# VHH binders against Deoxyribodipyrimidine photo-lyase (PHR), part 2

Target 1, 134 residues: Deoxyribodipyrimidine photo-lyase (PHR), of Oryza sativa subsp. japonica (Rice) (q6f6a2r38to171)
Amino acid sequence: GPVVYWMLRDQRLADNWALLHAAGLAAASASPLAVAFALFPRPFLLSARRRQLGFLLRGLRRLAADAAARHLPFFLFTGGPAEIPALVRRLGASTLVADFSPLRPVREALDAVVGDLRREAPGVAVHQVDAHNV
Short names: E, the ipSAE of ESMFold2; O, the ipSAE of OpenDDE; V2, 0.75 times the mean of E and O plus 0.25 times the DockQ between their complexes.

## First folded at step 1 (VHH)

Design a4n (framework vhh_7nfr_2)
Fold by ESMFold2-Fast, scan of step 1:
Structure a4n (fold): chain B 134 residues (1-134), chain A 122 residues (1-122)
Amino acid sequence: as target 1 above (134 residues)
Amino acid sequence: QVQLQESGGGLVQPGGSLRLSCAASGFTFSDYYMSWVRQAPGEGREWVSSISSSGSTIYYADSVKGRFTIARDNVKNTLYLLMDSLKSDDTAVYYCAREVTSGEWYIEFDYWGQGTQVTVSS
């Protein structure tokens, strides 16, 4: 089934190593590719600085427009990282590709997502890409 | 001039209840998402709850889900926070805040009240 790229750190479509990895996996299996971004719950968002959140919002809107122009499915979730395993199951995806992040909340979210998939969709492969170690 | 004025804070025993009110003036209250934000002693501000302009969409911080209820009265231009099963960790100054955006991508506030002190102590 499809390959889903869960975009976390590298929020662009060009020169994105995790996206290139996901695209390669999709091509090798003759499967579709989709990109997903999940917002953290509101309490986490409030703890971030407003300037940083404003830039993130504008960047993601531009990214969504760019994805649409390339006919690349782009899924935006407002319910947090827990939406990612649900999307993977709904699409019948074979593989989830995610960015590596050293940030604790992101790592905890990734661990929770991986744990959910291991329990509820054990056939799904999870690939974590660290641009600094590629 | 936009004004937000909180009331209803006080000292309460653990397990007790309090009702906070925020009187809004100087703007069309029914056009805005409104929030409660708290600041505990020595801590940064923590978002507590948000309510949409119509009252149909409500969000809570995980720390208060099931214990707090946010409500609004658009006829009276008043925001409420009903706090039940209060814990010592709920001790904070509680602020009423107006959201500049109702989106879920970020929470941005342009006006704040003066705050009302809530102290939960044995």
Scores: ipSAE 0.000, ipTM 0.129, lowest interface PAE 12.6, mean pLDDT 77

Design a5n (framework vhh_7nfr_2)
Fold by ESMFold2-Fast, scan of step 1:
Structure a5n (fold): chain B 134 residues (1-134), chain A 123 residues (1-123)
Amino acid sequence: as target 1 above (134 residues)
Amino acid sequence: QVQLQESGGGLVQPGGSLRLSCAASGFTFSDYAMSWVRQAPGEGREWVSSISGSGDSTYYADSVKGRFTIARDNVKNTLYLLMDSLKSDDTAVYYCAAETYDSSGWVYEYDYWGQGTQVTVSS
């Protein structure tokens, strides 16, 4: 089934190693590729001044437009990381590719998503790509 | 000029209580979510609690939930941390910080930091 790239850190399609890895997996299996971004509703939005939210939302709109131009399905979720395992199951995805991060809040979100998939979709492969360490 | 100044730390026995204050100046205090972050000797920074700009939303680390209360007074530009049932593991320098995002929107980042106030819980 499809390959889903869960975009965590890099909000870009160019020079994105996790996306390149996901694209390679999709091409190798002749499967579709989809990109997903899940917005953390709390506590990550707690410091959201109008200016900071405006910057984030403009970036996500540009990203969505760029994905459409490249014929990449792009899913934006505002309900947080829990929507990622649900998307994976709905699409019947074979693989989830995620950005690696050593940062505690991001790692906790990754661990929760991986835990859900291991319980509810144990056949799904999970790949974590670290652009800085290999 | 932006300033954050913590006070209220000290030495207390396990089970005791302390009230920390952070006086803020030089920015529009109510536009910023505020956080308490602590650092124990030889360890990295640990997030303790956050409060939204309006004060309507509060969040706590699991280690302090039910024991600590964060509050703010936007008229006085002051952030508070009410610490009850203190444990030896609460020993740290406590900093107040004005919270912001990094460019990903996912991670806490802090625009402004105070100098810190020492809390020591010892028997």
Scores: ipSAE 0.000, ipTM 0.151, lowest interface PAE 11.3, mean pLDDT 76

Design a5q (framework vhh_7qbe_3; at its last look DockQ between E and O 0.06; V2 from the best seeds 0.00; counts 0 for: pae E 14.3 > 2, grease 30.6 > 24.2, SAP .763 > .668, placed apart)
Fold by OpenDDE, look of step 2:
Structure a5q (fold): chain B 134 residues (1-134), chain A 120 residues (1-120)
Amino acid sequence: as target 1 above (134 residues)
Amino acid sequence: QLQLVESGGGLVQAGGSLRLSCTASGFTYAMGWFRQGPGKEREFVASISWSGGSTYYADSVKGRFTISRDNAKNTLYLQMNSLKSEDTAVYYCAAETYDSSGWVYEYDYWGKGTRVTVSS
């Protein structure tokens, strides 16, 4: 099945070790690769200033454009990280690759998603990769 | 621009069976069926993963409905058995895909629906 890279930190495709890792896995299994990004409506984004949110959204648009240029499906979820397990299941993904984030809400979300997959989709491999550890 | 076209709807007696089809004009990721009964809001019926390896059903249709897909034909199916009057609704095909910008949305494309009427 497809490999899903859940982008948690860096809004970039270049110089992203987690993405490279995911791409390698996808290539090895001749499976599609997809990138996912989830917005954090609560409490992270709601507490963010308008300027910060605008900056984030502009970055996401650029990211989406880059993904399109590379013919990479890019899933953007406005409902939050809780949508990630559903995506994994919807795609019948064999592997979820996620990078690390220093932000506590993101770490907590990652743990929650991993926990969900362990329970609901135990056959899905979960790889946690430090995108900065290149 | 993805096009979804449902077919197979019609009138059927309670306890009967019906098979719906949905043809997509292109590649899709997850696909699903939704329905909207008279005076009701649209509700989830079933979904299937890209590979077909994962299926999900609403509690109201578990054990009676089976969702499947043929990616070679870009077609989604819904086998409906043991139909009940409560199953009367317009059934909609939904699919995930990505636009020219590369963004993929959950069930961002929908068919026009096919009407299923179950008579008692």
Scores: ipSAE 0.000, ipTM 0.242, lowest interface PAE 11.9, mean pLDDT 84
Fold by ESMFold2, look of step 2:
Structure a5q (fold): chain B 134 residues (1-134), chain A 120 residues (1-120)
Amino acid sequence: as target 1 above (134 residues)
Amino acid sequence: QLQLVESGGGLVQAGGSLRLSCTASGFTYAMGWFRQGPGKEREFVASISWSGGSTYYADSVKGRFTISRDNAKNTLYLQMNSLKSEDTAVYYCAAETYDSSGWVYEYDYWGKGTRVTVSS
């Protein structure tokens, strides 16, 4: 089944160790690769400075264009991290690869998503990659 | 710039159904429907993520309305069933973009609206 890379922190296609790892897993199993980004709910985003949020959104637009040029499926969710388990199940994914993030709300969201998958799709392998500890 | 064009409004008896459509001239992230009844502020009706994986509804329409989208046609739909007189309003299509505010969840592009009138 497809490999889904859940992009949490490193919002780039180049020099992205977690994406490289996900691509390696997909290649090894002759499976498709998809990239997903889920924006956090509005209350969490209110702590972000306007400039930082503007850079994020511009970066995501560029990422979507880059992914389209490479025929790489890219899924952007505005409903938050809870959309990730549904995507994994809808695609019949065999593997979820996720970034590491030092931010507590992000770690809590990742734990909730992994917990959901352990309960509802236990056959899905979950890999967490720390792009800053290569 | 991005344009949103609604269609499908009209006059319908209470208990009846209508399907609204909204065609976008380009890529959108989230899309949604809002409505404004006589003398009221514009209120949220339903929204859907780009992928179609997440849908959200106002409490007043849950179970009666269904939002969907067809990204190949750049079209948003609202299937409205079991219509009530309080559903009478101008319905607006809206889309999120990064270009207008810097917050992902703000709807920055709006159609001109399509009128729905529900008669008793």
Scores: ipSAE 0.000, ipTM 0.143, lowest interface PAE 14.3, mean pLDDT 76
Fold by ESMFold2-Fast, scan of step 1:
Structure a5q (fold): chain B 134 residues (1-134), chain A 120 residues (1-120)
Amino acid sequence: as target 1 above (134 residues)
Amino acid sequence: QLQLVESGGGLVQAGGSLRLSCTASGFTYAMGWFRQGPGKEREFVASISWSGGSTYYADSVKGRFTISRDNAKNTLYLQMNSLKSEDTAVYYCAAETYDSSGWVYEYDYWGKGTRVTVSS
């Protein structure tokens, strides 16, 4: 099934080792590739007006445009890391590829995602790519 | 362009239950319900993240209403229990999506509404 790359640290499509690894896995299995980015949960607003959340969303907008130009599905979630296991299950993905990070909050988020997948989708492979060891 | 279609409204007795649905023509991120009663401004009712992992409710409906979604059907639901006359309103579905102009922080698309009347 499809390969999902959960983008955490390297918010770019060029020179991204985790994305290259995910693309290689997808090619080897003749499967689709998708990219996901999960923002932490945010308060709901009562207005239907479009807003941008400063510098962060400008960068994500560029990533989404670059992905679209490459015909690469890009998912941006506002429900935090918990959206990732749900996406993996919905797509019937075979593999989740994630950036390695030594930072505790990122490690805790990844551990929680892996734990969810172990319980609800135990056949999904999880690969962590350490860009600093490439 | 994304379209949202609400259904399930009608006349219901106080203390009764009603289930609203909203079907989207395509992919949506977060979704929510708003309502507008006679002579009132539009107010927030409930919202749900894409995965369903985060939900938010207005204080006036907590414990009585439950929001849920079925992403395979592109459909949002609102289960309304223990209805009160104060719940009489047109209920609107709203959705967040991403477009080429950037990420939408607030709800971007709105349906035309479905009317709920609670009688005593």
Scores: ipSAE 0.012, ipTM 0.293, lowest interface PAE 8.8, mean pLDDT 77
ESMFold2 (binder alone), look of step 2: mean pLDDT 84; pTM 0.862

Design a6d (framework vhh_8dlx_2)
Fold by ESMFold2-Fast, scan of step 1:
Structure a6d (fold): chain B 134 residues (1-134), chain A 119 residues (1-119)
Amino acid sequence: as target 1 above (134 residues)
Amino acid sequence: EVQLVESGGGVVQPGRSLRLSCAASGFTFSSYGMHWVRQAPGKGLEWIGNIYYSGDTFYNPSLKSLVTISRDDSTNTLYLQMNSLRAEDTAIYYCARGTEDWTYEYDYWGKGTLVTVSS
């Protein structure tokens, strides 16, 4: 079944190790590849280190346009990470690939997504990939 | 000094509409995304939605078609239009400046404006 890449950390299509990994899995199984991004609510003033570049919300329209130009399905969800398991089930996906993130709220969201999939879609493989691209 | 000043709150009857404003100063308003968030008594923060500096908007789906966010870059003002107000919409409403971080964290916010929807 399809491979879904849940984009969390590396919000780009070029030089993205997790996307490359997802594309490799899809190619190996002759399956479609889709990219998903889920916005989720955040509390005021989370103490996270800011990046010198890479404005999340500013980049989303460019990211969607780039995906369309590459004929790559791109799903943007405004209802948060809970929509990811629903997408995986809707597509009959075999694999969910996600960025590794050290941030606690992102790890908690990932744990919730994995928990949902283990209950409602047993057999879906979940791959977390880490890359240092600085 | 970065300042965000919310206004337009008050007591409103159920089923009515209300528009909140946020006056921004001390930074290049047109270069930043802006957020609306609220906190009901005894509850945590609830993100309402945001607006990019391009004018594109994203909303909390749990609020569905009940809200509209807009901005006027010529006056450095952010707006939240709320329709069909219910008792559960009683909260302090804050505007917040989005950060450059991919986690869309907030770095500045106002003191908030209280909206009370009568029982």
Scores: ipSAE 0.000, ipTM 0.138, lowest interface PAE 12.9, mean pLDDT 74

Design a6s (framework vhh_7sr4_2)
Fold by ESMFold2-Fast, scan of step 1:
Structure a6s (fold): chain B 134 residues (1-134), chain A 119 residues (1-119)
Amino acid sequence: as target 1 above (134 residues)
Amino acid sequence: EVKLVESGGGLVQPGGSLRLSCAASGFTFSDYYMGWYRQTPGKQRDLVADITSGGDTKYGDSVKGRFTISRDNTKNTVYLQMNSLKPEDTAVYYCARGTEDWTYEYDYWGQGTQVTVSS
């Protein structure tokens, strides 16, 4: 089945090491590749922080448009990382590729996602790749 | 220039109380979440408490029910009220500003204030 790249750190399509790794796995298995981004849920925000979230969402919309131009499926989730295992199951994916992140909330989310997949979809391979800015 | 200046640390007896203050300058304080972390020598910094721009709070398990984080946006100050202090609360306490992104990272840290709980 498909390879899903869960984009965390390197929010770009060019020169993205984890995406290149995911693309290589997909090519090797003659399988489709999809990209997913999940927003982390946040408590109530003041107007200035809502404006900054707006800039992030505009950047993600541009990323989605760029992915569409490359015929690369892109999934944006606003309900948080818990939607990633559901996507993997829905697509019948063989592999989840995720960015390595030293950030605690990202690491905790990744561990929760991996734990869910081990219980509910134990045949799915999980690869973690350290993202490089080149 | 972003600045965070902690005050209120010191030596206190077990069972005593201290209130830490963190005076912030150089940014729109009310738009940011703020946190308190502590560190003992040779260990990683651990979350004590944080508070969002909207006033929602989170506490580390070891301090729940004893410590209270609060903020005063008119004074650009975040506070940590520490009650029922124990020797294991001895640490350097750091004030931190949360980032503007969605990751709950901290991008600015104060110099820290020492809290020592002993008799």
Scores: ipSAE 0.000, ipTM 0.151, lowest interface PAE 11.9, mean pLDDT 77

Design a7g (framework vhh_gocatamig_d2)
Fold by ESMFold2-Fast, scan of step 1:
Structure a7g (fold): chain B 134 residues (1-134), chain A 117 residues (1-117)
Amino acid sequence: as target 1 above (134 residues)
Amino acid sequence: EVQLVESGGGLVQPGGSLTLSCAASGFTFDDYALAWYRQAPGKKRELVAGIYSGGSTVYMDSVKGRFTISRDNAKNSVYLQMNSLRAEDTAVYYCAKGDWTVEYDYWGQGTLVTVSS
């Protein structure tokens, strides 16, 4: 099945190691690639101000346009990380690729997503890529 | 054990050309994406070009039209053809494998490219 890249930290298509990894996995399995971004609810964001959120939303619009120009499916979720396991199941995905993050709320969300998939879709492989470890 | 060995770096004048090569071993080459990164002193390491197992490519904006990445699955090799070189292309160039972990042993030792008169 498809490979889903859950974009967490590196919100860009260029210079994105996790995306390159996800694309390689998709090509190796002759499967489609999709990118997903889940907006964290405000309680999980580190002191995000109105201005910071405004800049994020403009960046996400540009990212969505860039993905569309490249014919890369892009899913944006405003309900938070809990929508990621549902997307993986809906697409029948074989693999979920995610960015590593040292931030506790992101780590907790990753653990919750992985836990859900292990219970409800145990055949899905989960790959976590740490580009900052280079 | 995964090994990536870069070669082809050197000193060239602005407007010149170089071809970098990366010889890979220790993994099923055909199944993975390969990439060229570079790092200049005092700067972050940046993705220059990537090639997926199916042959699709990605490039950073500043090298589009000047650089071409290619792969030869029969030789387990990745190449970066660099044309119209500029002073800002001066850096150590690294070959990298797209995998679960980005560890130091998944990166080659690099090859130095210096663009100057």
Scores: ipSAE 0.000, ipTM 0.130, lowest interface PAE 15.6, mean pLDDT 75

Design a7n (framework vhh_7nfr_2)
Fold by ESMFold2-Fast, scan of step 1:
Structure a7n (fold): chain B 134 residues (1-134), chain A 118 residues (1-118)
Amino acid sequence: as target 1 above (134 residues)
Amino acid sequence: QVQLQESGGGLVQPGGSLRLSCAASGFTFSDYYMSWVRQAPGEGREWVSSISYSGDSTYYADSVKGRFTIARDNVKNTLYLLMDSLKSDDTAVYYCAKGDWTVEYDYWGQGTQVTVSS
């Protein structure tokens, strides 16, 4: 099945080591590659101003445009990280690749996603890549 | 070109204090949330604190709440971390990051080493 890259830390397509790792896995298994981004609940939303939200939306539009230019499927979810296991199951994915993140809410979300997949899709491999150490 | 330059680390005894600084350039500093992230020897990176663009809202990891204070100077484009009651567990390289404690963070500095030992 496909390889899904869950974009957490490196919100870019150029010079992205986790994406390159996911692409390598997909090529090795002759499988499709898809990229997913899930909006996390933000503790700053109650204090967020137009500028902060504008920067996020501009970044997401840029990512979507770059993915389209590369003919790379890109999935954007607004319901949070719980959408990621649902996507993995829906696509019949073999592997989920995720960025290593030092942020507690992101780590807790990743643990929850891995737990869900372990229960409902135990054959799915999960790879975590720290792209910022080189 | 975004650049973040950390400074202010050093060797300090348990119970001591340090003030870290991060000089920011290449972007409109006052339009972004800013954060501190640390990495202890042999461990992964850990989020420490975040501050809103005006400085009116601050957020802290449970491990540092009540001991650390994050602050910013938007005229000088500088982020600060005021560290009180330092513990050996606070020993780490501290990084300045552009963004909040969610998925929006960037690291462009080399970090500053904080060592807490007797």
Scores: ipSAE 0.000, ipTM 0.091, lowest interface PAE 16.0, mean pLDDT 74

Design a8n (framework vhh_7nfr_2)
Fold by ESMFold2-Fast, scan of step 1:
Structure a8n (fold): chain B 134 residues (1-134), chain A 120 residues (1-120)
Amino acid sequence: as target 1 above (134 residues)
Amino acid sequence: QVQLQESGGGLVQPGGSLRLSCAASGFTFSSYWMSWVRQAPGEGREWVSSISGSGDSTYYADSVKGRFTIARDNVKNTLYLLMDSLKSDDTAVYYCARDSEDFYVEYDYWGQGTQVTVSS
């Protein structure tokens, strides 16, 4: 089935090692590739600076347009990381690729997603791409 | 271990120029947005400029647009801020910061800061 790349880091299609890894896996299995981004609806929204949020949202809009031009499915979720396992199951995906992050809230979200998939979809491979090892 | 180290600050006359550098280590530099953030005496932190991992996208605060240029060298793992037409209001400690992967946390690592003083 399809390969899903859960984008967390730099919002770009060029020079993105996790995306290149996901694309390689999809090509090897003759399967589609999809990109997903899930917003973190945290109570820290009050401390988020408007300019950083503006950059991220503009970047995501440009990325979505670029993905559409390349016939690459792009999914944006506003309900948070819990939507990622649901997407994986809905698409019948074979693999989820995600960036490794040492940040605690991101790690907690990653661990929850991985735990969900291991329990509810144990046939799905999960690849965490560590920039240190690439 | 992630490390960010700034250099290039100093005392300059109004209308002068400075170039700040930030040496980065301990992570894949080209995979991260990087930012310059300043803090003037008695004030809060003010975002100055940001650059994408590839360097293709740059953004500037309105107060510095047309005077400052952000750049990066991904081979040397170095971030730059080229500051022209400096004003007394640019006096601040300038910090190099790595943009966070967490949507609601702006920066996850900071340098020690470098002092820029614009005085006549």
Scores: ipSAE 0.000, ipTM 0.134, lowest interface PAE 10.7, mean pLDDT 78

Design a8s (framework vhh_7sr4_2)
Fold by ESMFold2-Fast, scan of step 1:
Structure a8s (fold): chain B 134 residues (1-134), chain A 119 residues (1-119)
Amino acid sequence: as target 1 above (134 residues)
Amino acid sequence: EVKLVESGGGLVQPGGSLRLSCAASGFTFSDYWMGWYRQTPGKQRDLVADITSGGSTKYGDSVKGRFTISRDNTKNTVYLQMNSLKPEDTAVYYCARDSEDFYVEYDYWGQGTQVTVSS
């Protein structure tokens, strides 16, 4: 089934190791590739940060346009990383590819998503790509 | 260089009050969200309170109604007024500056100031 690349921090389509890995897996299985980005909510704030969010949203709009031009499905979630497991299940994806990050919010979100998938979709492979390994 | 310096911590009895201050330098203070976190030894840092560049405030459930965060942009200082202190408020309190990176909630931290609530 499809391969989903969950774009955590590496907000680019060019020179992206995790995306290249995801694309390789999709090509090898003749399966679709989709990219997903989930905005991280702040634990007790329901309002966006204007400065940081403005720059992020502009970058994400550019990424969405670039993905559309390449016929690459791009999903943007504003409800946070918890929507990623639901997308994986809805698409019947075989594999979730994600960037490795040492940043605590990213690592915690990844651990939560992996835990959810192991419980609710145990057949889904999860690949964490660390560009700094060999 | 970004620098955050906390002060105002100390020993206080249950029911007492303390006011923490965080003096900021090395950046345009008025443009940044600021926050207070606290940490007990061996535990993760917990978010206490947050204040936006526009002055809107949010609080953790355990301190809501007792603590007040505020800022003075002319003094480049963020404050935490702590009232009705409880033994469980005992922690090192850290001032933090919001991140330029959306995925890092706060990217600069002060050295911390100890608050001990004990009889």
Scores: ipSAE 0.005, ipTM 0.151, lowest interface PAE 9.9, mean pLDDT 79

Design a9d (framework vhh_8dlx_2)
Fold by ESMFold2-Fast, scan of step 1:
Structure a9d (fold): chain B 134 residues (1-134), chain A 121 residues (1-121)
Amino acid sequence: as target 1 above (134 residues)
Amino acid sequence: EVQLVESGGGVVQPGRSLRLSCAASGFTFDDYAMHWVRQAPGKGLEWIGNIYYSGSTFYNPSLKSLVTISRDDSTNTLYLQMNSLRAEDTAIYYCAAVTIEGEYTFEYDYWGKGTLVTVSS
């Protein structure tokens, strides 16, 4: 079934190793490819970071538009990484491809997502792609 | 039209637990992130946490071990469970609704009028 790329760290469609890996898997199995991004909401009152958060949202909307132009389904989740296992199950996906990141909150989120899928959808393959340490 | 009505406040003894509720009406509840915010006497607003329609929750790290946020989308109700209450938790507690865009611009769309919690010293 479909391949889902969970875009975690690399917020771009060009020169994205995890996306290339996901696209290769989808092509090899003649399956659809979808991209998902799950926001990590920050505390509302982090006043010094308001502009950074605004730039992030505008960047993600541009990514969604770019994905649409490339005929690539793009799912933006604002409820955080817990939405990813639900999407995988809803689409009947065969594979989840995720960015590898050394950042602790990203690793913790990925571990939680993988744990959920192993309990609720044990047939789904999970691939982590490390663009920084080949 | 649009209303957020908090309830469950009152006087509580230190060390006890309290559950606050927020009843929402006049908008599509599951299109909004729901927030709890409090204001202690003479202080500014302090963000407690939020919950999305998915059930995903995020908390002020200073409060995470003491509070739990949940929602019931079938009744358009938001909850705040507070444990191990201290005198410093004395505040007016507000629920607030915000679109995802409003959350990242720090512009809440709707506020309740608040419910007072007094932790008896």
Scores: ipSAE 0.000, ipTM 0.143, lowest interface PAE 13.1, mean pLDDT 75

Design a9g (framework vhh_gocatamig_d2)
Fold by ESMFold2-Fast, scan of step 1:
Structure a9g (fold): chain B 134 residues (1-134), chain A 121 residues (1-121)
Amino acid sequence: as target 1 above (134 residues)
Amino acid sequence: EVQLVESGGGLVQPGGSLTLSCAASGFTFSDYALAWYRQAPGKKRELVAGITWGGDTVYMDSVKGRFTISRDNAKNSVYLQMNSLRAEDTAVYYCAAVTIEGEYTFEYDYWGQGTLVTVSS
């Protein structure tokens, strides 16, 4: 089935090691590739300035437009990381590729996603790509 | 060059006080939110306090009323005033700077090297 790249820290389509890895896996298995971005629950900093949320959303729309121009399916979720395992199951994906991050909230989100997939879709492979070590 | 440099850590007895400072250089300080994180040996890093672009503050429940975060845009600095210190506050304290976009993606723009705070008799 498809390969899904869960975009976390590297919010770009050019010079993105995790995306290149996901594309390579998809090509090797003659499978489709899709990109997903999930907005995390509202951080405390958003309470101060609504205008900054507008800038974030415009940036994500630019990413979506760029992906569409490249004929790359792009899924934007506003319900947080729990949307990722649901997408993987709906698409019948074989592999989830994610950015490696040393940051605790990202690691906790990854652990929760991996735990869900291990329980509900144990055949799905999970790959973490560390751009700093490649 | 871009830097966040923490200072003010040290050894203090329970009930004592310390002020941590974080000096920033190489970026437009006033455009960033600042946060203090801490990590105790064998534990995960946790958010202690944060201050937004507008000066709004947030605190971890266990430090509310004891710690105060503040910023001085003219000096490119953020501070953590720590009062009534407890043994459980022993940790390496990190300063971090983030835009709203980075916070949503958990990609902080800048992190300091950390400063050790030990609360022990």
Scores: ipSAE 0.005, ipTM 0.117, lowest interface PAE 10.1, mean pLDDT 77

